VH-VL binders against Jerky protein homolog-like (JRKL). Designs and how they scored, part 4

Target 1, 218 residues: Jerky protein homolog-like (JRKL), of Homo sapiens (Human) (q9y4a0r168to385)
Amino acid sequence: LQPEQIYNADETGLFWKCLPSRISVIKGKCTVPGHKSIEERVTIMCCANATGLHKLKLCVVGKAKKPRSFKSTDTLNLPVSYFSQKGAWMDLSIFRQWFDKIFVPQVREYLRSKGLQEKAVLLLDNSPTHPNENVLRSDDGQIFAKYLPPNVASLIQPSDQGVIATMKRNYRAGLLQNNLEEGNDLKSFWKKLTLLDALYEIAMAWNLVKPVTISRAW

## First folded at step 18 (VH-VL; from i7 with heavy chain Y106H, light chain S33Q)

Design o2
Fold by OpenDDE, look of step 18:
Structure o2 (fold): chain C 218 residues (1-218), chain A 120 residues (1-120), chain B 113 residues (1-113)
Amino acid sequence: as target 1 above (218 residues)
Amino acid sequence: QVQLQQWGAGLLKPSETLSLTCAVYGGSFSDYYWSWIRQPPGKGLEWIGEIYRSGETYYNPSLKSRVTISVETSKNQFSLKLSSVTAADTAVYYCARGDYQYFGSHFDYWGRGTLVTVSS
Amino acid sequence: DIEMTQSPDSLAVSLGERATINCRSSQSVLDSQDNKNYLAWYQQNPGQPPKLLIYWASTRESGVPDRFSGSGSGTDFTLTISSLQAEDVAVYYCQQYYDTPYTFGQGTKVEIK
């Protein structure tokens, strides 16, 4: 397999209402001085190939099935692949759906465009949210997931965290920029920030992650 | 058992500001939108607006210029302010719980209501 | 705004007989993606807040008697009381929550004939 045909996915939590500088994460919660902790959280899954040149749309898991902020937007046109789960966590069902309906088709399309064989491997670490390898395989068997041994996973994990960290930094920077442009006070800004807004910003943040950042993480 | 308790002044003069508060007991405050709904005597129901714990708000356009809904998550409370009241704002005001997971709210739990009378 | 219109305004029905209330929305309240009707029915007694009976057009709220049922889709909906009981005397409202502002029907008063 070529680097173009090797993919990796990793999940992270995001308190998407956390603004830069004045908000901190304390004990797993986003806190604003003088305010109760903000608990608006989503799970984000990043996926890209070893070259970094193919980044899939972010997979985002939120709590609401039909967020109010989505009302005027077709979910198919979101800048991310949105799923819902009661705890806003990745689970086996969502992962399978993502793999079958999003990963496989997108990878096929990409490989076709590159004139490569439509064969690929999704490298994953062991997680309770990841289904058995046997169920993560395309119909033709050419695209499949493979779990890395713990010793290998430990080598990849730091790099994955680097990519995720970069994305999160981009996200926070983007929010700050938006706040400055709007000229609103920070309190008003975070109160008005919707999930849809956050998704667009997160998507942009992911797009700004350079391929070299991803490729170096391998 | 989920219970909504509401309080506030029931008698106002024209041009004053209506102020009501609703407190939620016996259930989660975080997984629902919270609404204010009013009902003039002998008439139907009018939705005023709703708020989520995050501060996200939606208002009835007919009242938007005069309405402010706020939330205090630390107390599991949310409040209604309606400025520049007239006789037309005389009604029983209800707080109610709505769904978070979908586009809109049906209301499964209600406060007992607060009669607000505007008279000179 | 989505206008909700109920019919009739008042209804007198004998005990044990069927009561039927209709509700029409000015536009569809059916979501094409999840195939759900964002329509609820409420019962209101004098001096009390409305009580939720039906949501998603046909799902009965917990604790609501089986004699209450909701039907319909799109713009036309019906609340049916299969066998009217004395305690069912009240005003009934439909409500759409497909779009803001949420709107209610004008109400239907159900009385015993």
Scores: ipSAE 0.822, ipTM 0.910, lowest interface PAE 0.6, mean pLDDT 93
Fold by OpenDDE, fold request of step 20:
Structure o2 (fold): chain C 218 residues (1-218), chain A 120 residues (1-120), chain B 113 residues (1-113)
Amino acid sequence: as target 1 above (218 residues)
Amino acid sequence: QVQLQQWGAGLLKPSETLSLTCAVYGGSFSDYYWSWIRQPPGKGLEWIGEIYRSGETYYNPSLKSRVTISVETSKNQFSLKLSSVTAADTAVYYCARGDYQYFGSHFDYWGRGTLVTVSS
Amino acid sequence: DIEMTQSPDSLAVSLGERATINCRSSQSVLDSQDNKNYLAWYQQNPGQPPKLLIYWASTRESGVPDRFSGSGSGTDFTLTISSLQAEDVAVYYCQQYYDTPYTFGQGTKVEIK
């Protein structure tokens, strides 16, 4: 397989209403000095190939099935693939759905566009949220997932963390920029920030992650 | 057993600000939107607005300019302020629990209501 | 705003008989994606807050007697009390929650004939 055909996916939690400048994330809570803790969280899954040239839309798991902020938006046109789970966590079902409905088709399309064989491997860490390898396989068997050994996963994890860290940094920077442009006080800004806003922002943040950042993580 | 208890001044003069608070007991505060709904005597129901624990708020456009809904998550409370009241604002005001999972709220739990009378 | 119109304004029904209340929305409250109707029915007794009876147009709230049922889709909805009981004397409201502002019907007063 060529680097174009090798993918990796990693998950991270995002407290999407947390601004770094005044907010600290402590044990699952975003706290602002003098303010109440904000606990709005989503799970984000990043997926890209080894070249970094193909980045899939972020997979985002939120708490609400149909957030209020989505009312005026066609869910098909979201900048992310949105799923819902009671705790806003990735689970086996969501992952499988994502793999079958999002990953496989998008990878096929990408490889086709590159004139490459529609064969690919998704490298995953050994997480309890990941289904058995046997069920993560395309119908033709050409696209499938492989779990990294724990020892190898630990070596790759820092690199993946770098990518995620970059994305999160971009996200925070973007929010700050938006706040600055709006000229609103920080408290008002946070109150007005919707999940939809956050999804657009995080999608942008992901897009800003350079391919070299991803490729170097391999 | 979810219970909503509400309180506030029931008699106001014109131009004053209505202020009501609703406290939630016996259930999760964080998993729902919380609404204010009013009912003039002998009339129907009017949705005022709703709020989520994060402060995300939606208002009835007809009242938006005068309405402020706030939340105190630490106390499992949310409040309604309606400024510049007139006789038209005389109503029983209800706090209610709405749905979080979907685009809108149906209301499964209600406060007992607070009659607010605006009179000169 | 989505306007909700109930009919009739008042209804007198004999004990044990069927009561039917209609509710019409000015626009569809059906979400095409999940095929759910964002419509609820409430019962209100004098001096009491409304009580949720039906949501999603046809789902009965927990604790609500089986004699209450909701039907309809899109813009036309019906609340049916299959066998009117004395305790069912009340004002009933439909409510859409498809779009903000949430709006209620004007209410239907159900009385015993």
Scores: ipSAE 0.860, ipTM 0.928, lowest interface PAE 0.6, mean pLDDT 93
Fold by ESMFold2, fold request of step 20:
Formats: sequence, structure tokens, C-alpha cells
Structure o2 (fold): chain C 218 residues (1-218), chain A 120 residues (1-120), chain B 113 residues (1-113)
Amino acid sequence: as target 1 above (218 residues)
Amino acid sequence: QVQLQQWGAGLLKPSETLSLTCAVYGGSFSDYYWSWIRQPPGKGLEWIGEIYRSGETYYNPSLKSRVTISVETSKNQFSLKLSSVTAADTAVYYCARGDYQYFGSHFDYWGRGTLVTVSS
Amino acid sequence: DIEMTQSPDSLAVSLGERATINCRSSQSVLDSQDNKNYLAWYQQNPGQPPKLLIYWASTRESGVPDRFSGSGSGTDFTLTISSLQAEDVAVYYCQQYYDTPYTFGQGTKVEIK
């Protein structure tokens, strides 16, 4: 298998309404540090191949089935693949649904476009949120998941904290830039930020992760 | 068994601020929208607004300039403030629990109501 | 704002007979993506808060007797009480929850004839 046919996925929590890590002087004002909002969290799953040239659409798990902010938005037009779960955690059912309906078709399309055999492996750690590998297989058996033993998995973390950290930094930088362009004070901006706004921003943040950053993580 | 208990001052003069509090017992506070709804004596129901535990709010545009809904998650409470009241604000005020899962709220649990009278 | 109009304003029905209340919205409350009608029905006795009877236009809330049923779609909805009981004497409200502000009908008072 070529590196373009080898994929990895990993998960992270995102507190999408959290204040920036550092409060800076904006327009000559000094803001009071230490203010916190009520914590709102989603789960993000990143998936990319070893070259980083194929980054799949983010998988996002939130709490509501039809969040208020999605009103008047076609679900097919979302910049991420959205799922709901009571605690906003990835679970076995969501992972299997994502694999069958999102991962397999998109990987086939990509490999075909590159003239490669439509055969791929998704390398996973042995997490309780991931289904049994016997279930994670395409109809033709050519695209499948493989769980690595703990000793191997600890040595191979392609979508590791470095890639995730870069995406989260891009997210926060983008939110700050949008706030400055709109001219809002920080309190007003964060209070008005919707889940839909956050999904567009995190999708952009993922798009900004360079292929080199991903390939170096291997 | 979910219970909503509400309290606040029932007599106001014009231009004062209406202030009501609702406490939630016997159920989860975290994953619902919490609403205030009022009913003038002998009349129908008017939705005032809703709040989620994050502080996210939606208000009836007819009242938006005068209304503030807030949460105190540590106490499982939410509150209503309505400024600059007039006699037209005389009503029974209810707190109610709304659905979080979809685009809007129907209300499955209600407080007993608080009559607020504004003298003319 | 979506206006909700009920008819009739009042209704007198013999004990054990059928009561029918209509509700019309000024705009559709059917969402095409989830195919749900964002409409609810409430019963209110004097001095009491409203009690939820029906949501999603036709789904009975738990503990609500089978004699209560809801029907309709889009802009036209009906609450039916198949066999009126003495305890059903109340004011009934429809409510849309498709768009903010959520709005209620003006109410229909049901009495025993």
C-alpha cells in the first residue's frame, strides 16, 4: 500500500465558546483577564492519509439533533459531517456510520482520482469508542480498519496532539480575526457566536493544516 | 419528577423592573431551554424568551429592548427581568421547560405562575 | 411572526360527544428536512398553568388520555376530543414552535352543553 492509501483518525474535544488563551490589548484597551463562559463542548474527529494530501471532512459530534443555529441551513451544505449524541461524545454507532457513509466513499473517490487501487487501511488505536474491526470493512473488503497493538499504537500517532493543536490554534486565530473585522467587543462577539459559526471556523482551521504538518506526524 | 418553583415580587409601580426567579428540581437543568411565558388576565399566552445553560438567549422581538433572561447554573435557577413596566405588563408569568433537541420548544413542564400587577 | 388562529373561540359539546378545535398558522410550521410539524396543543384549567397534550402535531404526551388526538400538517391542524368528559372543560391553545417568537392561538373554551 502507498502512503496515500494509509489513513488515521483521532479525536479531540473542542470548547468552541471558550475565550482565547491570552487576552491582548485591543484598540488600546486593556481587558480584564479571567472571565469564563459556561463550557460548551463538541467532539471533533480528524482523518487524513499519511501524505496529508487527503484530509477528510471533519466529523463533529454535538448534543442536539437539530441545533437552533442550524435553522434554515441544509444539512448537506454543512462544512462538516455532523452527528448528535447525548454527551457530545463519539460512540460505536456514530463511528460505524461515519466509516460506512463518509470514509469509504470519500477514500474510493480520492484514490480513483489519483489512479491508485481502491484499497486502503484506516489505522486506529484500540479505543472503546471504536467498533470491532470485523465490522469496519467495505463491501468489497478492500477498504478496512486495523487496530494496532498497544506497543505499536503508542509509537504511531499520525493525527496526534501536534496536528490537533495546530488546528485548534488556527481555530482561535480565525475567531479573533473575525472579531476584529466585525468591530465587536470581545464579550459581545463570544455571546453571539453560534454552533454553526463555530463549525464553519473549525472547518477552515482544518483546511489550513498543511500536508507537511500531517506527514511529519508519522 | 421535574418541578419548577417560581417566585418574585407581585406588585410593581410603573417604570419599575419586574424580577422573577425559577428553580428547577427533580430533573436535569443542563440540556433544556428554559422559557418565560406570560398571560394577561383573561387573555392568551405570550412567549417572552428562552435561555440555555450557556447563556444563549432568544427573545420575543416585541419585548427584546426591555427583557433580560439569565441563568445561575450552580443553583439550577433562571430569572426574568423586565424593565420599565407599565399596566400592560400585568399578567401571570410562568416559567417552563423547553426541548433542546430541535429548532424550537414545546413546553412539557410549567411553574405554577406568579401574578404580577402593575398599578396604573 | 407566525400568527396562530383558532376556531371556534368557544365550543359547547354534550358529555360523551366529539369536540373539534381547529388551528391555522399564517405560515407553514412543517420543516422539510426533518418532516416534522412544529405544533403543540395545551389544556388550561382556571388558575392553573397550561398542560401539554400533543406535540409534533399528532404525538400524545405521556399520561394524556387516548380520547385526545391531533392531526393536520403545514398550516391547518385539528385537536379532537373523541368523547368529552367533565374533566375536559378547559381552555385549549395551539402553539407553533417553528420560528421565534413562539406563538399561541387565542384559545378555545370548551364547555359541556
Scores: ipSAE 0.463, ipTM 0.756, lowest interface PAE 1.9, mean pLDDT 85
Fold by ESMFold2, look of step 18:
Structure o2 (fold): chain C 218 residues (1-218), chain A 120 residues (1-120), chain B 113 residues (1-113)
Amino acid sequence: as target 1 above (218 residues)
Amino acid sequence: QVQLQQWGAGLLKPSETLSLTCAVYGGSFSDYYWSWIRQPPGKGLEWIGEIYRSGETYYNPSLKSRVTISVETSKNQFSLKLSSVTAADTAVYYCARGDYQYFGSHFDYWGRGTLVTVSS
Amino acid sequence: DIEMTQSPDSLAVSLGERATINCRSSQSVLDSQDNKNYLAWYQQNPGQPPKLLIYWASTRESGVPDRFSGSGSGTDFTLTISSLQAEDVAVYYCQQYYDTPYTFGQGTKVEIK
């Protein structure tokens, strides 16, 4: 298999309504000037190939089935793949749906565009949220998942702290830029920020992660 | 199981600010929208607005210029301020619990109501 | 605003007989994506807050007797009390929660004939 055909995915929590602060960060609390105890969290999953040239649409798991902010939007046009779960956690059912309905089709399309065989592997850690590898395969068996042994997993996970940290930094920078352009104080900014706004911002942040950042993480 | 207790001043002069507080007991404060609804004596119901624990608010446009709803998550409380009151604001004011999962709220738990009279 | 109009404004029904209240919205409260009607019904006794009876147009709230049922879709909805009891004497309100501001019908007073 070519590096273009080798993928990895990993998950992170995002407190999308909290901005980083240069003051003390209390565990379980995002620090925002003049505002405390904002703990609105989603789970995001990043997926890219080893070259970093193919970054899949982010998968986001939130709490509400029909968030208020989505009222005026067609969910098919969202900048992320949105799923809901009571605690905003990834689970086995959501991961399987993402694999079958998002990962496989997007990987096929990409590989066709590069003139490569439609054969790929998704390398995963052995997380409780990941389904049995026997069920994670395309209908033709050519696109499938493989769980890494614990002794290897720590060596070959490109979506690790570096990639995720870069994406989160891009997210914070984008929020700061929007705040400066509007001239709002922080409380006004916090009140205006919706989940939909956050989804657009994190999608842009993911797009800004450069291929070299991803490839060097391997 | 869930109980909403509400309090605040019941008699106001014209031009004053109405201020009410609602505390939530016996259930989760998170993952619900919290509403204020009023009913003038002998009349129907008017939704004032709602708030989520994040501070996200929606207001009735007819009152938006005079209304502030706020939340104190650490105390499981939310509050209503209505400025520049007149006799037309005389009503029973209710706090109520609304749905978080979908685009709008029906109300499954209500406070007992607070009669606010504007002397005019 | 979505206007909610109830009919009749009042009705008198013999004990044990059927009571029917209609509610019409000025625009559809059916969401095409989730196929749900954002319509609720409330009962209000004198001196008390409203009590939720029905939501999603036809789903009974827990603890509500089987004699209460809701029907309809889109813009036309009906609350039916199949066999009126003495404790059902109250004012009934429909409410849409499809779009803000959430709005209520003007109310229907139900009395025993």
Scores: ipSAE 0.486, ipTM 0.764, lowest interface PAE 1.7, mean pLDDT 85

Design o2
Fold by ESMFold2, fold request of step 20:
Structure o2 (fold): chain C 218 residues (1-218), chain A 120 residues (1-120), chain B 113 residues (1-113)
Amino acid sequence: as target 1 above (218 residues)
Amino acid sequence: QVQLQQWGAGLLKPSETLSLTCAVYGGSFSDYYWSWIRQPPGKGLEWIGEIYRSGETYYNPSLKSRVTISVETSKNQFSLKLSSVTAADTAVYYCARGDYQYFGSHFDYWGRGTLVTVSS
Amino acid sequence: DIEMTQSPDSLAVSLGERATINCRSSQSVLDSQDNKNYLAWYQQNPGQPPKLLIYWASTRESGVPDRFSGSGSGTDFTLTISSLQAEDVAVYYCQQYYDTPYTFGQGTKVEIK
């Protein structure tokens, strides 16, 4: 298999309504001095091939089935693949749905467009949120998942802390830039930020991650 | 069983600020929208606005310039402030629980109501 | 705003007979993606808060007697009480929750004839 046919995915929590701060924030708490932020979380899953030339649409897990901010938006036009779960956590069912309905078709289309065999592997760690590998394969068996041995997983997880950290930095920078362009004061802007706004911003942040950043994480 | 208890001053003069609080007992405060709805005596119902625990709010445009809804998640409470009241704001004010899962709320639990009278 | 209009404004019905209340919205409250009608019905006794009867146009809330039923789609909706009981004397409201502001009909007072 060529590097363009080798994929990896990893998850992170995003507190999408938290304001950036100069001080490192602890997971679950995110505030700017003098401002009170609401701690709302979604789960983001990043997926890309080893070259970084194919970054899949982000998978986002939120709580509501039909978030109010999605009103008047066709779900097919969302900048991410949205799923709902009571606690906004990735789970086995959502991961399997994403693999079958999103990963396989998008990988197949990409490889076809590059003139490569429609054959690929998704390299995963042994997370409790991942189904066993015998259910993670395409109907023709050519696109499938493989779990990495624990001693190898940290070395070939390209969506590691570095890639995810870059995406989150791009997200925060983009929110600050939008605040400047709209002319809103800081409190008014963060008060009005919707989940839909956050999804567009995180999708843009993911697009800004360069292929070389991803390929070097391997 | 979920119960909504509400309180606040019931007699105001014109130009004062209406302030009501609703406390939620016997159920989860998270994963619901919380609304204020009013009913002038002998009249129909008017939705004022809703809030989620995140601070996300939606207001009736007819009242938006005068209305603030806030939440105190640590106390399972949410509050209504309506500024610059007039006699037209005389009504029974209800707090109510709304659905989080979809684009809008029907209301399955209501407070008992607080009559607020604005007089000269 | 979506305007909700109920008819009639008042209704007198004999015990055990059928009561029918109509509700019309100024625009559709049916969402094309989830195929749900964002329409609810409430019962209100004097001095009491409203009580939810029906949501999604036709789904009965838990604990609501099966003599209450809702029907209709899009812009035209009906609440039916198949056999009126003494405790059903109240004012009834329809409510749309498709768009903010959520709006209620003006109410229909149901009385025993």
Scores: ipSAE 0.475, ipTM 0.758, lowest interface PAE 1.9, mean pLDDT 85
Fold by OpenDDE, fold request of step 20:
Structure o2 (fold): chain C 218 residues (1-218), chain A 120 residues (1-120), chain B 113 residues (1-113)
Amino acid sequence: as target 1 above (218 residues)
Amino acid sequence: QVQLQQWGAGLLKPSETLSLTCAVYGGSFSDYYWSWIRQPPGKGLEWIGEIYRSGETYYNPSLKSRVTISVETSKNQFSLKLSSVTAADTAVYYCARGDYQYFGSHFDYWGRGTLVTVSS
Amino acid sequence: DIEMTQSPDSLAVSLGERATINCRSSQSVLDSQDNKNYLAWYQQNPGQPPKLLIYWASTRESGVPDRFSGSGSGTDFTLTISSLQAEDVAVYYCQQYYDTPYTFGQGTKVEIK
């Protein structure tokens, strides 16, 4: 397999209403001066190939099935793939759906565009949220998932964390920029920020992650 | 069992500000939108607005310029302020619990209501 | 705003007989993606807050008697009381929650004939 045909996915939590330096994250909670802890969280899954040139749309798991902020937007037009779960956590069902309906088709399209065989491997860390590798296989068997040994996973994870850290930094920077442009006070900005806004911002943040940042993680 | 208790002043003069508070007991505060709804005597129901624990708020456009809904998550409370009241604002005001899972709220739990009378 | 119109304004029904209340919305309250109707029905007794009876047009709230049922889709909805009981004398409201502002019908008063 070529590097273009090798993919990796990793999950992370995001408190999407947190702003840098003005909102403190204490004990896993986001706090604003004068306000008690905000626990607005989503799970984000990043997926890209070894070259970093193919980044899939982020997979985002939220708590609400139909968030209020989505009323005016077709879910098909979201800049991310949105799923819902009671605790806003990745689970086996969501992951399988993502693999079958999003990962496989998008990877096929990409490889076809590159003139490569539509064969690919998704490398995953061992997680309770990941289905058995035997069920993570395309209909033709050419695209499939493989779990990394714990020892290897531990070596790759720090690099993956670098990618995620970069994305989160981009996200926070983007929010600050938006706040400055709007000229609103921090409290007003925070109150006005919706999940939809956050999804657009995090999608942009992901797009700003350079391919070299991803490729170096391998 | 979920219970909503509400309180506030029931008599106002024109141009004053209506202020009501609703406290939630016996259930999760964080998993729902919380609404204010009013009913003039002998008339129908009018939705005023709703708020989520994060402060995300939606208002009825007819009242938006005068209405402020706030939340105190640490106390499991949310409040209503309606400025520049007139006789037309005389009504029984209800706090209610709405669903957060979908685009809108149906209301499964209600406060007992607070009659607010605006009289010169 | 989505306008909700109920019919009739008042209904007198004999004990044990069927009561039917209609509700029409000015716009569809059906979400085509979920195939769910964002429509609820409430019962209100004098001096009390409204009580939720039906949501999603046809789902009965817990504790609500089986004689209450909701039907319809899109813009036309119906609340049916299969066998009217004395305790069912009240004002009934439909409510859409498809779009803000949430709006209610004008109410239907149900009385015993």
Scores: ipSAE 0.855, ipTM 0.925, lowest interface PAE 0.6, mean pLDDT 93

